# VH-VL binders against Translin-1 (tsn1): the designs that were tried, part 18

Target 1, 220 residues: Translin-1 (tsn1), of Schizosaccharomyces pombe (q9p7v3)
Amino acid sequence: MNKSIFIQLQDQIDKEHSIREKLTAEVDLLDEKLRVLQLLLANCEQNLENQEEILEALEIIKSKTRGLAELASNFPYYKYNGVWDRSIQKVVYLYLLASWTGRLDKSLRPTYSLLSLSEVGQILQVPVFPEESTFHLSIEQYLHAVLSLCSELARQSVNSVISGNYHIPFEALNTIQKVHSSFQVLSLKNDSLRRHFDGLKYDLKRSEDVVYDLRIHKLV

## First folded at step 4 (VH-VL)

Design p4b (from p2g with heavy chain D56N D58N E102R; framework fv_praluzatamab)
Fold by ESMFold2-Fast, scan of step 4:
Structure p4b (fold): chain C 220 residues (1-220), chain A 123 residues (1-123), chain B 112 residues (1-112)
Amino acid sequence: as target 1 above (220 residues)
Amino acid sequence: QITLKESGPTLVKPTQTLTLTCTFSGFSLTTSGVGVGWIRQPPGKALEWLANIYWNDNKHYSPSLKSRLTITKDTSKNQVVLTITNVDPVDTATYYCARLSRYGYWPDSFDYWGQGTLVTVSS
Amino acid sequence: DIVMTQSPLSLPVTPGEPASISCRSSQSLLYSSGYNYLYWYLQKPGQSPQLLIYLGSNRASGVPDRFSGSGSGTDFTLKISRVEAEDVGVYYCMQSLEYPLTFGQGTKLEIK
């Protein structure tokens, strides 16, 4: 049918609104599971009961991320990526945290190291470095996730000392130092990432202070 | 369990306004991704979608009826209200409210339906 | 608007025999994700519609495995491998690819 230009524009507006609603609904479902996993990783002891729940949450998050990727691949990446960008940063962050703390599998063995962007992509079965602008894990999402990990590790360093675990602060400091050194070499062209990186110096300082206090305590 | 129930007048005169209320339990419209829609079925005819409302108050209307339809929600009462102005005998139908699906279904799919309420428009 | 066309509109079946219902859309319901935004509903006599199949081929919770959905793009089929008396009713396909949401005319399955 031959529509007027204004009727066609209204139809396009309605379709774009419907697309944002569908994407937002999928993101909200993912966010529910992200909140659950974050709570489990923040408050859990290393035991089998909590580990089973964590593994279930990780698998659901992986599945939901895949579903979001499939849906989002139908639309222009740069037009709609703002709908899922923060949630995907959170997915990457929680997988990094689970790996670092030893919660990715039943072994309960911490890695005390970073999964690479490629490794995260393989685990989630989501592309990285695509030849076209399709749904993918971006360098910026990964770097934001790494910075978020450093903030959480600094927090956990303080908590681990309170609970009598003196090993965690040393591993956290090692990780934060490596991240800080690596970011110094990068040429950042994203303003939000640059601002996030500026916060890293505080996480580094807190981690250094915890380790310094432990060293002095043992020496005196 | 999830239940929905329609309520409103069973007989309305032409030119009047028809107001239908959907009261539900077992879910909340504060839950992200959830919505409620209205579908009608004239006697012996096919299902016809009328309007959807979502948790964030986003609304969609059937284009052919948009000027006559208003959908609203009262989250605290677990109710969704559909208003149809200037009714005509052709609006005689069983009116259903239904939940828009969640958790792995697309939001535009209706997974639980009310029992329906027959509305006759006659003088 | 996307127009949904069902065939046959009337389907008499002997209990225990298979039944097949076709649904055709005026434009492709296949999304680039590989999902078809096509749904099947059953309305039993005197009852509300109930969801049978979502996204073309997935059975809804509580739906017997004798029901299956297939097809892609513009042509879809709902199959009942072995019709039971409780399967009597009107079957509707629906698309949710775009607003307005549209239903087919319905297929009345009757026991003969």
Scores: ipSAE 0.000, ipTM 0.403, lowest interface PAE 22.3, mean pLDDT 84

Design p4c (from p2g with heavy chain D56N D58N E102K D108S S109Y; framework fv_praluzatamab)
Fold by ESMFold2-Fast, scan of step 4:
Structure p4c (fold): chain C 220 residues (1-220), chain A 123 residues (1-123), chain B 112 residues (1-112)
Amino acid sequence: as target 1 above (220 residues)
Amino acid sequence: QITLKESGPTLVKPTQTLTLTCTFSGFSLTTSGVGVGWIRQPPGKALEWLANIYWNDNKHYSPSLKSRLTITKDTSKNQVVLTITNVDPVDTATYYCARLSKYGYWPSYFDYWGQGTLVTVSS
Amino acid sequence: DIVMTQSPLSLPVTPGEPASISCRSSQSLLYSSGYNYLYWYLQKPGQSPQLLIYLGSNRASGVPDRFSGSGSGTDFTLKISRVEAEDVGVYYCMQSLEYPLTFGQGTKLEIK
């Protein structure tokens, strides 16, 4: 009813919008480096020469993630976490992929397994399972990242067969099967995560098809 | 040279737990892509899939029976064990174990079958 | 669940004549790989099932040339060009496109 009340509400809206713009600017800088790392990891099994660039990109992403965390800590977490949620999912995903493929450090030793949420938190130097409403890695971000990893492993399995590497498809399928089994015992309370999980069956079947193709080829 | 053989009780009373063991030779469950499944056939009826287990310990169960089924493996003994709880006369069937194809992951198909063991559930 | 329906359920055949068994799935078994995840098994009287055809049309090791599988998507056929006495038994189709694995009701091939 009173015009002055609406003016105060508009000021609050403008203030919150300004905070979102500042957070979005930091997220955009992070996203730029995430795109670079994703390209570097896309053909990594055939391109060991790019390892130095991968290590540099991982370190930059870690640094920018910490910078975002520092900025975000000045504002209410649950009010603004939607600004960085997707980007942090991608950070976790790329670290999982780098670890699986052996690109996380100079050893070039593939793990062919999943880093836990706690391990990712230790590597990125950001908290998990918060004691207070501070910037942290969420269970949902980790689970989305794991599902994204499975999609990428299914894709890379096709590429590895084309290049004559028949080991990678077996390891990829092993990982995807373990993820699929693990998700079946979880009581998922998030619709986005449930939909993402529904897509996993196609990644699983694609990965299985690669292995079936190898079997059929060996019989003929 | 690939063989599988089922063993277990031939007669079980209603409400009891049925445990069946599949002992195999000529392959190992340490081999990537290999698995073993259980299929049953009531007298004069069609085949019904029950459960699969793979080299990586990945397991799948028939949804209608999942709450009653447990499948495990002992790789060192070349054995796969199926447990069915709270049996009922409708569980009377010949139970088969079969090898999932060498490069077949789940879902997969069966290339070698055991001889089958008839289990009667009666009081 | 994918439902597998076979026809006929009973198939009397004169020795030396051809036989044909149909299997229909409630949804497509053709995956993006180009394969149909459809399999044929034969259970001879008093024996365990044995694999005849894998992935729609490929004969398993030791299976005679007179057996052939065809079809794609939801409609599949197993053909025996010249039936022999040893071919007597119950034929089952199975899908492995998704869990649970499901079988047809079976087709009993008998010599008339």
Scores: ipSAE 0.000, ipTM 0.438, lowest interface PAE 16.9, mean pLDDT 85

Design p4d (from p2g with heavy chain E102R D108S S109Y, light chain E98K; framework fv_praluzatamab)
Fold by ESMFold2-Fast, scan of step 4:
Structure p4d (fold): chain C 220 residues (1-220), chain A 123 residues (1-123), chain B 112 residues (1-112)
Amino acid sequence: as target 1 above (220 residues)
Amino acid sequence: QITLKESGPTLVKPTQTLTLTCTFSGFSLTTSGVGVGWIRQPPGKALEWLANIYWDDDKHYSPSLKSRLTITKDTSKNQVVLTITNVDPVDTATYYCARLSRYGYWPSYFDYWGQGTLVTVSS
Amino acid sequence: DIVMTQSPLSLPVTPGEPASISCRSSQSLLYSSGYNYLYWYLQKPGQSPQLLIYLGSNRASGVPDRFSGSGSGTDFTLKISRVEAEDVGVYYCMQSLKYPLTFGQGTKLEIK
């Protein structure tokens, strides 16, 4: 029971708390920009003025993500990754959505497909598949982002019908079906991912119902 | 209901300028991703694409005819106009205007077509 | 330019029999989206072209299920499972992968 040992432990606790506070502050700034981009992508008409705002938001998010990565690289990854995990999942998700919908660049060309984890890493200039415990995009973050994309595509399918665009439901269904088939091959050992994947069945069903209803009513 | 209708002269003399107007209803060229294109068909021959114009005034022309073609739009009138200069008897064809699909990808495809207007180039 | 080649150019068919039309492109029409940017149009005598199939295999609204599109890359087929008198006309394939947009020469389907 040496009290000098407890004083050293308190110092370490204080240092860890200070690190978490600094990381949380950077995450909060990133989250503000993520909210802006999410609103822009949710209210998307494919017009050039809106596209400039989206490109600006994407660049700011990339910059803020790089800033977070630089700060986080000074500290043990697995000790602090919980501070940014959800926010980085959202970064990946919004880049996937921007690519799928054709908002990633001025071409306005939808890919109707998934950016790979490696492609997202290249765009954000962040490491993938860690060789050391440094800041990186994880497989789990990518898979959560893909599942979030499917939920958003199912939602946009309903909205696109309301706006008179009958093409988007077919593209969304095709993407969700491919994701669903691919996930069935995976052995998911993460409870959070398994739970999120269970929601994919609902998104698939919603997307199928939209397309089925359009075909029955001869709108497609 | 989406409709398109072509209008213009039915007879034009060689070397003159041909102007064709497409008037449409049921959609607007203010909508992102929407466009209108022109396609022609000489009597008994295949379809030939001429030009496209999109909501953002992006224009594309057939390379073989580009020097003779001008495509413009008047969004307030729901009209797209195609102009062909220095016409020749080989320009005799039925001219169609058609709507391009509603997504922001280009090139797009044609989903609704006008009735077509036959233009004869003869002296 | 991408060249679209159709075969046969003339297709006489007995009513109730199947018919197949081939379309070949000089370049792959498969895009990074996973879709083939190929379309099938039908022009009935004296009428404007009408869309039958979009993106290789998807039937347009109002098109009977006896029509189907298949293929990928450079080789595409339009199939009619049981030809009816109303199916008479000229069938065209078109690509929209790259400008200029190009059509095949057309296949004239006639009832024997």
Scores: ipSAE 0.000, ipTM 0.418, lowest interface PAE 18.8, mean pLDDT 84

Design p4e (framework fv_praluzatamab)
Fold by ESMFold2-Fast, scan of step 4:
Structure p4e (fold): chain C 220 residues (1-220), chain A 120 residues (1-120), chain B 112 residues (1-112)
Amino acid sequence: as target 1 above (220 residues)
Amino acid sequence: QITLKESGPTLVKPTQTLTLTCTFSGFSLTTSGVGVGWIRQPPGKALEWLANIYWNDYKHYSPSLKSRLTITKDTSKNQVVLTITNVDPVDTATYYCAHRYGYWPYFDYWGQGTLVTVSS
Amino acid sequence: DIVMTQSPLSLPVTPGEPASISCRSSQSLLYSSGYNYLYWYLQKPGQSPQLLIYLGSNRASGVPDRFSGSGSGTDFTLKISRVEAEDVGVYYCMQSLEYPLTFGQGTKLEIK
């Protein structure tokens, strides 16, 4: 009787569906807060009065990420990581951006540099390089986040010139160049990551153009 | 005034490693936006770009030659070094180093060039 | 790679006459910034290349005003309004829009 086999398959389908629904619900709550923080950080150069809102959004995102990690720890990581992969990439990206721009804490001191994967893990209180296959920040998530940061820094370089901030384009170019150099020594095995990396050359050129314009006007 | 001067062997045998040094004055490779590039010119042929290095250690290599090229800098000595492995007669050329601003994406001051002949 | 093609390869000119050199790129060199990443160099006999024109149309410091660059996108021209004996040499165009940086094959300007 092959029906018992199909009944077991249906049970597994139902269990997987239930798990994905629970994870998706938690991801949706995280995504709401990620949208809020992204908007706050997109205008951060001209809007220092939103710092308290940024700090609140960062803490909520940290809390929601830890809640997702706790829920996900009950299930096989590699089977379900597709449910949260993109959202966690965005969490890492926004923390990198907040750190770079000086919005990560009340000091308002920009780092103009990258937090390492280990530093992001420490801040979010989630593991990196775990011994077991449990919820963790992946190398691929970090690399996607770094590439997203470069795109945003190139965009903000244009906006910073409009607002009269001439040091941001230089710091952005420095960061993008270092990222580009670092990626060139990597052997990328992931098609999605390779495609994302292909976009970096446009961010680099955009950043170069902004600095070049400032140099012509003798502002840098 | 910005000046650059190339130095290295004038004759190299096939399969050997070629090391060229660019010594410069009038600028520092610690200055934001400053870089140095290497360009070569085979006798009677066009200019060919090889590699760039910048103040922040950002490096770029010609893709066709990347596996054979290494560019490094010594900021305290005002030197940039280019290494080419496994040379063959087609690498015979005058090698130039040139000053470059990343903000101004061109070569504005060039060294005098050093002719390297690859022959058995 | 972006391929740079120059014409003519050889350009004999009588002193005092105008000269025109063409450079064509396999891809547009006009970036969203509004700049063309195109440069002109002159290599006089036995000398290193020297910069003449940067970003398509801007004269480098010390370059006489008889030299001018024009064009946009894929088609560029270097013009010398009145050729002088000191202008002899090989002219090269270069693009810096993308790595690898690439040069044209050169145009040899000779006095007749």
Scores: ipSAE 0.007, ipTM 0.483, lowest interface PAE 11.3, mean pLDDT 86

Design p4f (framework fv_praluzatamab)
Fold by ESMFold2-Fast, scan of step 4:
Structure p4f (fold): chain C 220 residues (1-220), chain A 122 residues (1-122), chain B 112 residues (1-112)
Amino acid sequence: as target 1 above (220 residues)
Amino acid sequence: QITLKESGPTLVKPTQTLTLTCTFSGFSLTTSGVGVGWIRQPPGKALEWLANIYWNDDKHYSPSLKSRLTITKDTSKNQVVLTITNVDPVDTATYYCAHSRYSFWPKYFDYWGQGTLVTVSS
Amino acid sequence: DIVMTQSPLSLPVTPGEPASISCRSSQSLLYSSGYNYLYWYLQKPGQSPQLLIYLGSNRASGVPDRFSGSGSGTDFTLKISRVEAEDVGVYYCMQSLEYPLTFGQGTKLEIK
């Protein structure tokens, strides 16, 4: 009877819905902490008092990312990765930003450089380049995160001048220039990534204009 | 990993020009945010900053000595050169070069050379 | 120029006891960035200066946790919780808020 087939289809729908709900719940908890860290890092040039909060947020994000990875390991990666893809891009982005600005640890030493995909994976304790289809940091997630970093650095360049810090614009320009040069040798096959990269020229121009203005006013 | 070493004459006569060379390894002066400074210490006295040069060829000098100081870099040789004209016995000091990372404005020194003693006497 | 004044200039301490060195600046070293542009260096006898503390309170790599920096604006303190024989030398504070970069007169720490 046809009812048997529909009962089987309903069971499959219910199982997939249950899995997506469980994953979405974990992602929502992660997203809440990502919003907190993003706000803390947006104000980092103005306030060293928030460093303990930043370190706590980084550790919680790392822990929740590992929890998501463990849960997701029970299900087909490519079937469900759309549930966490944007959130993991943001995890990578915020760790890149924290490293660049000197907020990853108690030393408060800015790197003014990019953590590699492998280094981010090591810090988060999440696989990269896996031999099987398991939860991992993808090349695409990393590249999107790098481009997001460049946009944020261009924004912070403007804000740092307003606050009297003339150092950040030069480091931001140097980082954006290196990213722009590196992307030019890549053959991008993903439309989303290609569109994101096309936006980099505006971040580069914005950063260049800030540095130019500083030089013409002899502030650097 | 970062190392710096000063070289130059150990004895100079008053009114002559003193030229000191800092040779370094473990970093490049083409790297954004990197600089090298010169600091001196007369025997038994405090440290005195002389000049800084940065990756972008930006230069800063001690105002009291500016008319006598010139700092230059040769990035291909990994060298920074400090020149002091019209030396006087009060310029007798141990001269240090030091690495500066442009972490915050202005910069500070995290690795120092061993120092070279220069005596100015007739 | 910003003038940096250290006290005491000479500090004899018994091994295992704490030591405290003061550094005062002629104007505030707290910038609009939120950072204090104040640094502490140690020069051991016959050696080059080495960085101990940067931006007021941050320990440099390899510096033991018995060293701590505190203060804000114009008044700064370097503390050594328990002095060891290897801590002997001259301690200097430095400001990098503006050029010229200026150092204090130095504080000579010596073992009683």
Scores: ipSAE 0.000, ipTM 0.414, lowest interface PAE 18.8, mean pLDDT 85

Design p4g (framework fv_praluzatamab)
Fold by ESMFold2-Fast, scan of step 4:
Structure p4g (fold): chain C 220 residues (1-220), chain A 119 residues (1-119), chain B 112 residues (1-112)
Amino acid sequence: as target 1 above (220 residues)
Amino acid sequence: QITLKESGPTLVKPTQTLTLTCTFSGFSLTTSGVGVGWIRQPPGKALEWLANIYWNDNKHYSPSLKSRLTITKDTSKNQVVLTITNVDPVDTATYYCARYGYFPYFDYWGQGTLVTVSS
Amino acid sequence: DIVMTQSPLSLPVTPGEPASISCRSSQSLLHSRGYNYLYWYLQKPGQSPQLLIYLGSNRASGVPDRFSGSGSGTDFTLKISRVEAEDVGVYYCMQSLEYPLTFGQGTKLEIK
């Protein structure tokens, strides 16, 4: 009697494992393209020759994100969201970076600002509403992506000075300062977000130091 | 396209506060890297830098005058205001405002406004 | 403070002849990125200063090629290859390597 119950439990375990494997396979395919796009966006000032590759990578990532969303919508969101959470944070981050640097389209027009969560959802054609507990972009994923953007902008501001582009450090500092001020008014209930936010002060300091060097040497 | 114009009183008495306004067009102080500075020139003398303000509200003042100077901006009105407290006759000068940037030089200047400090 | 010293104070020139103005700084104006933070301005009689040369040697927009800037570190020269009547006025050098921004005392170019 107990054995028949355990056989049923094993079947359920196997089914859940199969679901996680299917989701993980989709995530792995997405991660491959995220690595490609991240490499292409590594320097915000140069390499206009790779713009077509960037646009192709953005479209593939959008398509794969939608495919993951369709698959995931067949299963309980909060039970399986850990399988894609980090990858979707990176999708949002790379779209924020592409927009900030002017790589979302062939116009090459930087925004030097943040896409909202709703704007990212519209671009990716993925819901941002949690009402149905279906696949959606979360507030937490967006906030992690914004913090990752600040770290990357601080890094790129150092490199842009080396290459002689003095505009980028000022735009990066403005963005990081706005993010820092906005996070200070938020009550962060998520420990992971709070820890990530704790790192922002170093990105702010790094960005300030670059601009301070430019100020003391009269480049601002 | 880019223009700046100074305005304020032409005569001020010693010990009073002098307020000068720079109104500009063709650019915005919301643009990263852009600033506006104030320079003065006493009659027959050299140019003397007074203060700079940047898009992000960062401010720099001449050290010898810092205790007497305040520079502010109103980006919605395209204005920068310089205030000099406790003026004396040596503050008599033509006051200029000029656009400043992160390739750090003045590229466009206002016409200047002569301020005489006398009792 | 960085002190800027110009010579000569007055420069009488015959039209068509060359002119040369010197500017010396009390500290090097050469930045580690290779720029000299030195600028030349011209103030024509009754007018506001106008930019002639930026970063030591670059002509500003609309400035005739008769004007050239040279020098590095602490010693800079503004040259006019053939002086014209419209060139009369007071020439100022300025440094922007560090605050406070400082100007030279001015060189008055006048026609003989």
Scores: ipSAE 0.006, ipTM 0.439, lowest interface PAE 11.1, mean pLDDT 86

Design p4h (framework fv_praluzatamab)
Fold by ESMFold2-Fast, scan of step 4:
Structure p4h (fold): chain C 220 residues (1-220), chain A 121 residues (1-121), chain B 112 residues (1-112)
Amino acid sequence: as target 1 above (220 residues)
Amino acid sequence: QITLKESGPTLVKPTQTLTLTCTFSGFSLTTSGVGVGWIRQPPGKALEWLANIYWNDHKHYSPSLKSRLTITKDTSKNQVVLTITNVDPVDTATYYCARIKYGLWYSFDYWGQGTLVTVSS
Amino acid sequence: DIVMTQSPLSLPVTPGEPASISCRSSQSLLYSKGYTYLYWYLQKPGQSPQLLIYLGSNRASGVPDRFSGSGSGTDFTLKISRVEAEDVGVYYCMQSLEYPLTFGQGTKLEIK
């Protein structure tokens, strides 16, 4: 074959590689802050001293998510969304968790409910349901985040009983039951989402068992 | 600081009624999930659970002793009282009261010092 | 009633050496496929019992990391990695899966 054609193909490969590297660098910075926030939220039942640190981490994550969105909007969404998909799922998940547990603001008042996709988009100042194929929060990212929330709520239900907080298991069960019911009416056409949903039955069972234990011993 | 202390007679005659009082501080039975239980230990023998009472006045009794046991609480005085009727020499034991908290799935996390009760003629 | 059986009943140990105490329940203490309603208590001579391990393997506040609990279902073990003089006493396992709450017969840990 003609070498000039291969030189043009190499230039295109190099450009795409450069774009991927730039996006990956921004994702890595975001992931560092996501790990920090996840650790802070894991201990919120027992340590309220970290609320100011949580608020700071939420704001940094919001800022970095907007920066990633701005950079990514310069490139084809469906070609590069795999670079940030998992990290954005985690952003949505941590905001859902912070809202549910009462950590989104200074009121420390739990919502015990789900932020909608539109509400998360509004909070993060990132598009949802865009008219063009630009950076946006996807339905699939939101649904993955909701399923991740259910797994975390089931785990926290156990820890809350150990720490003497008996209302958390009931609120967690209520949330997980509603999510389970809602997912059963959805026609899921994404294999990764279907596989993630298959795990929800175990989170539901764990949450049910915690609440059943509280009731069978007749303490509540 | 959480403390519990048992009080009552040290010597009781067979057929009499034994009344033991647990006075505690550092926690309240108005708190959800908190309770107080009674455990006894005959000299040189194992621990034996007797009864539990919880913040919501829910009560549990050892089945073998249920007909002889009554557990009550006075939340305003931070006291729990255990009554054992028709005592017998085999009821001779050190009696402990202890806090039971659901947060540890029904474990006794703080214990009183114990009070030795001898049942003899 | 759930019967709790401990072995050995008497355990002489040289200071600095490891110790292991077994507890067996007449039925499984695993509930909710995640939690084991098994507890370990230590009663030092002349003192009240104190909580060492809750829910099978969790160390209570203030308990040295020398102590560890393990096991599932019906067979449980309390291990002390390096026995110290202050560890002398009677160790009891307890189940709280159902009422009545029941204790093992106790294991007396003695310095050899």
Scores: ipSAE 0.000, ipTM 0.451, lowest interface PAE 13.7, mean pLDDT 86

